VH-VL binders against UPF0305 protein MTH_811. Designs and how they scored, part 6

Target 1, 155 residues: UPF0305 protein MTH_811, of Methanothermobacter thermautotrophicus (o26902)
Amino acid sequence: MKGSDALIMALRNMAATLGVYDLMEVRVFLERSCRFVQERYRAIYVDAYMSMVVDSVLDLKAGFSGTPEMDDARYSLRDALKRLDEINAPTIVGLTVLYRTYVKGEPLHPPGTPFPGGFEVEKKDGVHYCPVKDKQSDNPEALCDICIARQSPLP
Short names: E, the ipSAE of ESMFold2; O, the ipSAE of OpenDDE; V2, 0.75 times the mean of E and O plus 0.25 times the DockQ between their complexes.

## First folded at step 1 (VH-VL)

Design f11 (from f6 with heavy chain D99H R100P G101S L102Y R103Y F104Y L105D E106S W107S S108G P109L; framework fv_firastotug; at its last look DockQ between E and O 0.62; V2 from the best seeds 0.00; counts 0 for: pae E 11.6 > 2)
Fold by ESMFold2, look of step 2:
Structure f11 (fold): chain C 155 residues (1-155), chain A 123 residues (1-123), chain B 108 residues (1-108)
Amino acid sequence: as target 1 above (155 residues)
Amino acid sequence: EVQLVESGGGLVQPGGSLRLSCAASGYSISSGYYWSWIRQAPGKGLEWLARIYHSGSTYYSTSLKSRLTISRDNSKNTLYLQLNSLRAEDTAVYYCARHPSYYYDSSGLFDYWGQGTLVTVSS
Amino acid sequence: DIQLTQSPSSLSASVGDRVTITCRASQSVSSSYLAWYQQKPGKAPKLLIYGASSRATGIPSRFSGSGSGTDFTLTISSLQPEDFATYYCQQYGSSPLTFGQGTKVEIK
């Protein structure tokens, strides 16, 4: 079985054990982690992320069987697993990150997600751009080095 | 209620070594935060020295990497900073501080600080 | 490294004065990852402003921050007796984390 097939099976097994309590746990985690994010962005970011989590869990619980849309060595599964362990992320957070990155082929922050300075994640000519990717390369908690998005052009 | 208490400061000989401790309470140092040491020389500004993640990953300021070691003991809920080859310019108040988790727009901030411990390096 | 230079290095002011402190970076600070701290003698620094312009919890509205790129400002709109302290800017847009040299605000 290919590495991607094993990943999809693991994600389905993880999703089968999740319920409303797990979603509440994600919100608590995000609220604590975002307490120094500018207030005007917190609710929008948390709500966008929660929507992504709910969609991911529902897709997997419904018996998702599609082929992974992204299998790119640049977005190393090994690096993602290492980083998720390092941050002691809730299982449902890990499920969502892996699903979005390696099954959907989408950036870790949805297009339209706001950032300080009024910047957003954008999609242009089939490529996703993140305004802060290059500036987070030394942050061991950042998942930017495994995110499909590229650095936005300098303003 | 987070409390950070530094200890192990005092008078130290040039060329010597010293280990500073930071005892944490109210939160586990293994809980997904970064923990840093920052110093402040008399009459000077603040200088970030090193950080350690709850998993054990470490990062050092470029200028001091060879003389400092940050470490931790999760069972004692305590962080350490080992200072080697001490010089007069290492005289400072040394703070331990906590900073938020992996969200890139807040990961370099310091939300809780200890009261500091003075290290004096003199001949 | 990004070097931060604050201006002025010190100032004298009276209660009620409007105080403005600037922080200039040697290169652009990504996405306004800039913070301001207040430090009183013998005490640890206290976070005032993060993300260039957001107040930390419990910080009075007389403290405000602004700026982007290489130029950032902390403003105290009406100085209070408890505001006499040293203020530091800090960038967290790249490693190593760096602080400005400080601006001492003294009572006139």
Scores: ipSAE 0.000, ipTM 0.531, lowest interface PAE 11.6, mean pLDDT 75
Fold by OpenDDE, look of step 2:
Structure f11 (fold): chain C 155 residues (1-155), chain A 123 residues (1-123), chain B 108 residues (1-108)
Amino acid sequence: as target 1 above (155 residues)
Amino acid sequence: EVQLVESGGGLVQPGGSLRLSCAASGYSISSGYYWSWIRQAPGKGLEWLARIYHSGSTYYSTSLKSRLTISRDNSKNTLYLQLNSLRAEDTAVYYCARHPSYYYDSSGLFDYWGQGTLVTVSS
Amino acid sequence: DIQLTQSPSSLSASVGDRVTITCRASQSVSSSYLAWYQQKPGKAPKLLIYGASSRATGIPSRFSGSGSGTDFTLTISSLQPEDFATYYCQQYGSSPLTFGQGTKVEIK
């Protein structure tokens, strides 16, 4: 069995155990974590992430997995797991991060997510770009190095 | 509620070292987020010194990196700051503070502060 | 490093006055990464504004922040007795974290 297949199976099994309580927990976690996000963005971030979590859990429960996107050129699964543990990410958040990154091939923020300066996460020609990808290199808590997004080009 | 209490300040001679403690209560320093030391010279502004993540990762001011060490003891829920080769300009009130989140847009803020501890460097 | 310069360094005002403090950055700072603190003598700073214009929990509505790029402003619409203090801007968009030199608001 390929590593990607094993991951999908593990995530599917994990998703099967998740329920409404877990969704409530992630909501609480996000609201607390975003309490110092600018008010105009806070609802956008929280709602967008909740949607990602819900969609991920539902997909996995339904048996959908998409095409595996694991690549040796990316952040290793082992290191990703370590990072998630280091930041004490809730299980459901970890599941979402792993599913999006290594199974769905999607960034950790969806396209359209706004960032300072009038920028946003974008998808162009099948490639995801983030305006802050390289700005988080000194943040040991950031998950940007795990994220599949590339740094947006200079305007 | 999070409470931070600094200690270890006092009079120190030039060339000496300081070791400050920051006792945290109401929140485990190993549970999450960043913790920093900030100092303020008498009648002057604020200067960020060092930050530690709950996992142990550290980051230092470039100008003071060679002289600074930030650390923690999880069993005591206490942060530490050591500054070596003290100079007169190191005279300041030293604060420990918590960052409210590890998210990029708030990880550089300070929501909880200690009362500060005064270090005076003088011969 | 991003240097923050506040103007003025000190000012005298009366209760009820409108007070405006400016913070200028040596290079552009996203409005999402600019904060204001209040500090009273012998006390630690207290967070007032984050993201340039968002009030922290429990901060009165008379405090407001604005600005973008290199120019930011803290405004106290009607100064109260408890507002006499030193105010600091801080950027957290780039390492190292840096503060302005402070603005002391004194009683006229």
Scores: ipSAE 0.104, ipTM 0.752, lowest interface PAE 2.4, mean pLDDT 89
Fold by ESMFold2-Fast, scan of step 1:
Structure f11 (fold): chain C 155 residues (1-155), chain A 123 residues (1-123), chain B 108 residues (1-108)
Amino acid sequence: as target 1 above (155 residues)
Amino acid sequence: EVQLVESGGGLVQPGGSLRLSCAASGYSISSGYYWSWIRQAPGKGLEWLARIYHSGSTYYSTSLKSRLTISRDNSKNTLYLQLNSLRAEDTAVYYCARHPSYYYDSSGLFDYWGQGTLVTVSS
Amino acid sequence: DIQLTQSPSSLSASVGDRVTITCRASQSVSSSYLAWYQQKPGKAPKLLIYGASSRATGIPSRFSGSGSGTDFTLTISSLQPEDFATYYCQQYGSSPLTFGQGTKVEIK
């Protein structure tokens, strides 16, 4: 990338082309992907994820004025773009990942996102924690490598 | 309908090598799933051997890592397992099995299994 | 590696009986990522329960799972003729994936 303003401009242009149908396609994909997620968590998780995606798209359409945090991310923007390309990520997923990581400095799943076992994504002392980040360490398709969250200190 | 069909089993000599195939039908192995090989010695329990993701990344049982290679050919919609330096204790029915999704809490489940192929390691 | 131990290793039961099988892990299974499989003689295993307590599609309501941490249970509330099989627990909370040794449910 050639500057932080270029990233925001590109994401805003991408968001301008997205509509309700694109959001519906993401929901269908998530529901299919969560087929074996425990019933009591599945709907809550899908809804929480969709709210995050919707908020990201709407923020960009409304002209969010945040400062990109490219230098603070563990994954460089260049490496993140390569990663998204390697897994053939849908445009709306790539947009959401890049926006939350490099513009907002927030985890891919917002604080309060529930996971099986009674655990949630949480923020403590300025650090975001996810209960399942290390669980995905042997899954190269997971986008946890790009995510700013750290593994929760689980029992 | 999803089907997995193993082949390549049979009688193998100790010290030899084994190459098994698993032909998938009813879905594309490149379309967002990942797969494992699992074995079961006669009258014994199940043992996970190796897993491959659709991106090509591979993971192995620690005790067998040096002797195993898992691979795939997307154009043939087929998975492979190579096991080297065979021992009598490798005698087992070998299964290929599908994982249902990449999602965080289902990546280790097996929703479809092949019928299995018997490998006998004996002189 | 997380080792799973099932109890009992085998049991004899009659149609209509309540059957309980226990699976104990050598260390805590993250997020209750524990599954149960049914295997009939000469056939591949079939997924019954995932996430400790959720039934897979098409699995009868007489099958139920419970537990968390290191102690998990599979219950068959009223055993049917087609339920005589070997049952395996499997954890997917940590790599490598591991299975219990199996519990054989035989006709009395």
Scores: ipSAE 0.019, ipTM 0.619, lowest interface PAE 7.2, mean pLDDT 80
ESMFold2 (binder alone), look of step 2: mean pLDDT 86; pTM 0.889

Design f2 (framework fv_firastotug)
Fold by ESMFold2-Fast, scan of step 1:
Structure f2 (fold): chain C 155 residues (1-155), chain A 124 residues (1-124), chain B 108 residues (1-108)
Amino acid sequence: as target 1 above (155 residues)
Amino acid sequence: EVQLVESGGGLVQPGGSLRLSCAASGYSISSGYYWSWIRQAPGKGLEWLARIDWDDDKYYSTSLKSRLTISRDNSKNTLYLQLNSLRAEDTAVYYCARTYDFWSGYSPYYFDYWGQGTLVTVSS
Amino acid sequence: DIQLTQSPSSLSASVGDRVTITCRASQSVSSSYLAWYQQKPGKAPKLLIYGASSRATGIPSRFSGSGSGTDFTLTISSLQPEDFATYYCQQYGSSPYTFGQGTKVEIK
């Protein structure tokens, strides 16, 4: 998006203020948002997301944001901010989502994250695919609509 | 999710040296976590040995620091422990374990994921 | 080094009993950085409680922790068959990180 430098600066400043209590709020938010995920896969989803959050915050704190690979054609920053406000996302969750989607161009769950039916988050021909994006439509706290990943095609 | 697999144990001679490996999968060890080695003698309690931090800082138990080296290879996603000048009392199951939470200077060093352990027997 | 002493070293209990295990530190544990683990024979320890009172993910509500300073407690409100194990406390308020000697919970 226009003014990507301003976004990166804002995210770095935000990351600098975060502490251990913010991580506790992320776990509470994830426990709530994953209530529609089957129990046997819930821990995998939560652990993958927590790892991603930690990596994103540490990357921003260390100044390793890299070169922006923003996809500004589909996911307006303004619409994403509105969505995060609607679901009362904690600041650290919002920071992580914005950083991965608008700066790094990476999905909220890393490639290789397993899901029911033997499906995984995969990258093919420059596009990230998630097997459960469409299945989260009933979850009011789901962040899938901000995520760059697309619904995996059926075999 | 996180899998830790220890290897390198077995029967070793007193006075020899030991190099243990801990291969992590499903997670990158360069991703800002802290890693420890912990041992348990048969029928006894747990003893913390060493920690390596996300920034490669290393910490050792006071009694063992002269005989112990902890290291990692991020490209192989593997943690290592070397113990020199082996004694009978070094006979134990050796675990690698992950520690959680990493800023503000109040990083807690509790262990949320453990490998299954590798048995080291210092002869006879 | 901070020495942790658990009490009792062993106890016998029946399913449905309330079990209380105490961990006493030789020095004050800063920030209540104390964890509890469960270990079954032949297996690695499993995290139950961290920060003296926070339950780890997937741990049943019958497990609770409390305490600060030098005195900490693990409580199992209604013992289940799968709870017969050895329990360890661990402090991480100062290096080296030390464990208690363990408390074995046996079938009565």
Scores: ipSAE 0.000, ipTM 0.448, lowest interface PAE 20.9, mean pLDDT 77

Design f3 (from f1 with heavy chain I99E R100L Y101W Y102F Y103G D104E S105L G107S; framework fv_firastotug)
Fold by ESMFold2-Fast, scan of step 1:
Structure f3 (fold): chain C 155 residues (1-155), chain A 123 residues (1-123), chain B 108 residues (1-108)
Amino acid sequence: as target 1 above (155 residues)
Amino acid sequence: EVQLVESGGGLVQPGGSLRLSCAASGYSISSGYYWSWIRQAPGKGLEWLARIDWDDDKYYSTSLKSRLTISRDNSKNTLYLQLNSLRAEDTAVYYCARELWFGELSSYYFDYWGQGTLVTVSS
Amino acid sequence: DIQLTQSPSSLSASVGDRVTITCRASQSVSSSYLAWYQQKPGKAPKLLIYGASSRATGIPSRFSGSGSGTDFTLTISSLQPEDFATYYCQQYGSSPYTFGQGTKVEIK
């Protein structure tokens, strides 16, 4: 892959192959994977995640008119791709993770995403904070090591 | 530094009830985690009893659901387990434990345990 | 309910031995939803492995887990004196959570 332009082109090509059936499949997967999450929170979380995924796909399909923000990526692109492959991440999830982390410089869960206990992802002084990042450091399926967000000092 | 300390055990009569407490320190029980009660009869394995989450949603063992009540008091940073209609088979060490939650990745396992409190059901 | 059966129920081993404990489920369990715990006499269980193969923080590298579906394994590559204990598997892929009956690792 040739730099950031090659990455953006590859992500656009991936987005071009995705349709409504792919989006429906990822919703089913998320609802199933969240089956042990408290009922009220599960619906809110799934909807928030799906909105983020849809926004990412549509943004890439529309040609992404913004300026790429790749400076804050801490995990190498090569290692991120290997990680996504190791957990058998669906193409949509992989695309979303790579787009938000390496192109947008945004956390995988946008500011305002609710977490149990009344905590949420927030942005302070140009830095994104997540209340549960450190708690997922040992989870083999967590993608927090790719995410640009830092652990909140409060939780 | 996370600690859970169980109390309320001891000798109880058959047909009676017990109320166990689990005092948490080093963190707030309202921090968005899940908490379970697990017991272990003498010389036997571990048996999961009940879970309470940050939103007070409750889950119970199928065989004990009618006799168990799990609850919490955020102001005291304490978890509770009430077990009614006690039988000799309820004799066990009772543990409280914290579950990690990883959002959509659904990873629930017990990262911190209390030391346990012994309950003996006998006349 | 998913029943977990451990094999063997007990074993005798010497320091330096490779110890293997198996956990078999009555129904398929996602490999990411199985944990292993160590329990010493008079003590609470201690998390060793979660997600079938991920080592918990602070757990020595001699402990490893593997498996998927209905068959899971805990391996201790070189048994140390502090490893003599009872080991339990636990599934958290469906409610109610269930534990195996335990495997006692004894000195000899």
Scores: ipSAE 0.000, ipTM 0.473, lowest interface PAE 14.0, mean pLDDT 76

Design f4 (from f1 with heavy chain I99M R100Y Y102D Y103I D104L S105T S106G G107Y Y108R Y109A Y112I; framework fv_firastotug)
Fold by ESMFold2-Fast, scan of step 1:
Structure f4 (fold): chain C 155 residues (1-155), chain A 123 residues (1-123), chain B 108 residues (1-108)
Amino acid sequence: as target 1 above (155 residues)
Amino acid sequence: EVQLVESGGGLVQPGGSLRLSCAASGYSISSGYYWSWIRQAPGKGLEWLARIDWDDDKYYSTSLKSRLTISRDNSKNTLYLQLNSLRAEDTAVYYCARMYYDILTGYRAFDIWGQGTLVTVSS
Amino acid sequence: DIQLTQSPSSLSASVGDRVTITCRASQSVSSSYLAWYQQKPGKAPKLLIYGASSRATGIPSRFSGSGSGTDFTLTISSLQPEDFATYYCQQYGSSPYTFGQGTKVEIK
C-alpha cells in the first residue's frame, strides 16, 4: 500500500498548484477528445466532465479520507502514466484520471452522463458501465483504456 | 490470441542446472501483467516457483529461492527460469503462466498457461 | 506460508450429480485472491473461478464458487461428462502463492 500513499501525496501536491488557467486547457482537451460525440450530447458531456474535474481537485485540496482502491501500484499506474505522456494530456487531466481510477475507483465520465441512443454511464452491482467505450477505439486521445468503466453489454 | 510455449526440458543429470524458456506471442511481456513459472511432479499437485513482473520485480517460493533465478528478455519476448543443483525431486512438468490482474476488482488469476515442458532429473 | 487443504482428496460421481469441493486455508485469505482451476490428464490447468466467486470467460454456469476468510467452496450443480478432472484451489494473497493438493472427480 506504500505506492498508493505516495500517489495520493503527489496528487494532493499537484492539486495545490492548479488554477483557473488549467481549466482552459482541460476544456480544449475535452473538445478535441469529444469530436466524435454528437453535438447535442457534447455540451452535456463536457459540462459533466468539467464538474467532475473541479470536484476531484477540490476533494484533493480538502484532504481525501477514503481508502485507496489500488491493489498493485506498479503495473496499471505505470501504464497509465505512459499513456498520459503519449497523448500529451494536460496536468489537470492526468491528475483527474489518476485520482478517479486509482484512488476513488470511479469512472472518468460521471454516472448519469448521457450519450446517443438514450444510454448513460451506469453503476450496477459495484461495476461502472459506459455505453461509448468501444466507440472511442478510433480516438487516439481517448483515455478509456485507463478508465475503470467497462463497455455496456447492450448499448 | 496470447500464447506461451515452454522449451528446454528433457533428461538432465542430478547436480546439474537447467534453463527453461517461455516464448510469448500475441502480447509483449514488458507491457504488462505478471509472469510465473509453476511445476507439477508426475501424478502430484501444482507448485508455484517464481514470478516476474513487467517492471522486473521478482518473487520466489521460499523453499527454492536459493536455487531459482527468473528473468526475461524483452527483445525476444521470452521468459526464463534457471534452476541449479538439480535433484530427483525437481522432475516435473514446468509451466509458464500469465497472471491476470483486474484493477477494478483487485482479482488475480493465472488466465493463460503454456502446454508445459517435461524435465526428468535422473542418473 | 499459507497451506490450502482440499476436501475430499477424491470423489466418485455420476453425470447429473451435484459436486461440492472445499478449500480451507491455514490463515485468512481475501476472497479477491482465491481462484479455482480444472486440470484434465496431460493438459495444463484451466482457470474456472477467480475472486472466489467470479466465473472466467466461457465457463459454464453450473460452476460456482463461494466463501471467505479461511473457508472456500467450488460447486458443480449438475456434473457433465467433460467435468471429470482434478480441481485445485489457489491463493494469491501471500507469497509464496500456494495451491491445494487437488480433488480428483472420477466416474462412479
Scores: ipSAE 0.000, ipTM 0.477, lowest interface PAE 17.1, mean pLDDT 76

Design f5 (framework fv_firastotug)
Fold by ESMFold2-Fast, scan of step 1:
Structure f5 (fold): chain C 155 residues (1-155), chain A 124 residues (1-124), chain B 108 residues (1-108)
Amino acid sequence: as target 1 above (155 residues)
Amino acid sequence: EVQLVESGGGLVQPGGSLRLSCAASGYSISSGYYWSWIRQAPGKGLEWLARIDWDDDKYYSTSLKSRLTISRDNSKNTLYLQLNSLRAEDTAVYYCARSEYYYGSGSYLWFDYWGQGTLVTVSS
Amino acid sequence: DIQLTQSPSSLSASVGDRVTITCRASQSVSSSYLAWYQQKPGKAPKLLIYGASSRATGIPSRFSGSGSGTDFTLTISSLQPEDFATYYCQQYGSSPYTFGQGTKVEIK
């Protein structure tokens, strides 16, 4: 948990430099990533993700006064930074990923995010589960390997 | 354990129509996969025709869109392809195939399971 | 439509040979969304590689894929008797999904 305090300070400094054009950049990034998602789900997914990004940036700009729920030593920050660099993630995407994963202990898609097939990210017994995490293992654009969620036990 | 079995092929007259079936076993067609029809003319390569998703969204080859209808019946665990206004060029083995689902980066439509195929011959 | 051209159209090889098949796209294939299939006479195609380089479940390690953009390659490092077949590349980065014309690998 102590390492999350140092990380939050760095993320707050980064958030202070971000503005509306950075939000436009992340929307473009998401729309490219979702270009093959069926149209009925694409808008819902993009909007849900954008809400998460906006909430993360605003929380950091406001100084985040909550209690971190995870120890940053649980996940390799170095591997996460390398991954974000490899995909040329926009700064605001990287900030959101690092904040949710290493400070809040929340999945990159909030619980209730709809997926095709009626599947959803869900939390059971303190653990977040994603129905498609393992299916993304070879996807060069996916950030699932950084995400705190585990593969759902259901077929 | 996963099996797809096509049926409905045979000799058809030019100008007629065909309705092919693909019976799936070992899994449910409504369980979050994408399903396609792909054909292969004798001695030629593969041509993708149509896709239906677990949520009933449908996609068609641009050259054949006006002549194709893809559908499914979850109660029979079966996929269907209707092709109208048949031509000699439609003579082919018709396959049904499954594609795995991926979200966030869209549908990745490689075909991990194929049926045995059913031969359609269009001739007078 | 993205057109895929395979080379060579056919080749003759001996058991133990290294075989290389190339697939060239008329336009860049997004995110290396390219698959390779093996088809034996009278049989349905079998998935070998997806995402340009990921081996499908149960496929022997002698099969490998590589490439990005417009140029992709399938390599069989040591040809076995059961590998004599026709091989197809397929792109899924743009609809309609398209296949190459095929490469026939036949016994020398």
Scores: ipSAE 0.013, ipTM 0.508, lowest interface PAE 8.8, mean pLDDT 79

Design f6 (from f1, 17 letters changed; framework fv_firastotug)
Fold by ESMFold2-Fast, scan of step 1:
Structure f6 (fold): chain C 155 residues (1-155), chain A 123 residues (1-123), chain B 108 residues (1-108)
Amino acid sequence: as target 1 above (155 residues)
Amino acid sequence: EVQLVESGGGLVQPGGSLRLSCAASGYSISSGYYWSWIRQAPGKGLEWLARIYHSGSTYYSTSLKSRLTISRDNSKNTLYLQLNSLRAEDTAVYYCARDRGLRFLEWSPFDYWGQGTLVTVSS
Amino acid sequence: DIQLTQSPSSLSASVGDRVTITCRASQSVSSSYLAWYQQKPGKAPKLLIYGASSRATGIPSRFSGSGSGTDFTLTISSLQPEDFATYYCQQYGSSPLTFGQGTKVEIK
């Protein structure tokens, strides 16, 4: 893909083809991936993720008219596409990831998303921070390298 | 139901090599799960060795990285562990186990384990 | 590396007893990323508890976990005959993954 305008057009065309079946595929994906999330946080995590996906698809269907923000992701768009294929991400998940990282400049988990132990993604001084980004460096399923969030500066 | 079956153990000589197999059933190894190798010396505790993902991404115990190689064959739904330059301390039951990493959790607990295969390194 | 030390290394108990096993970490385990496993002779370990306090699918309610930071506990509220086994704690909050040395629960 070439430039942010071409990416936006491609994502909008993709969103136009998505239906209820694709949304159900996200829930199945989350059901499997959240099996080991502490019970206290599972419902909140799933709800936050589904809301992020739905908001991304609806925003694209309604016609995004904002200006794309510059992202700080370490992965190039090419490498991000390769990575999404590598983990066999559902199309709607891939759309959400690409839209948030390369168009909106927002983290893959919105601020306030809870993690086990009471940690959350936060925004401070214009920068998004994730408490577990560095812990994900060895996780081949993690998409942290294509996320704009930085590791929280905790001792 | 998820099952993992290890094979390839037995008696091996010091300085030799071993190649272990882990056959998975009840799920596809290409579908977003991690697989680890863990060993247990007779009468001792558990030691994590390595993790693999379907993409070919591999992660190793620092102390053993130079002697370990992990591979997979998606068409056979099988995971492999190659261990070179065998030493007496490599005598152990070797397990393969599944974990499912989450985007915001680096590691997950091991929810399914194979039966284990005994490797004896004798001189 | 985070070293996990279990106490006691072994104990003798009777059916119906309350059994408590502790796991101490050499440094703080973040996010309660600690699991407990049960292992019977000749068998693979079985996941009991994850996230310090969440029971795995199919695990009886008599098993419970608690703790945070460096101190964690596994409790069996009323020991059953099938519970005589070795128990291991494991942290998954940092690389490399590490296990405790194990606690053997033997029949008195």
Scores: ipSAE 0.000, ipTM 0.472, lowest interface PAE 15.3, mean pLDDT 75

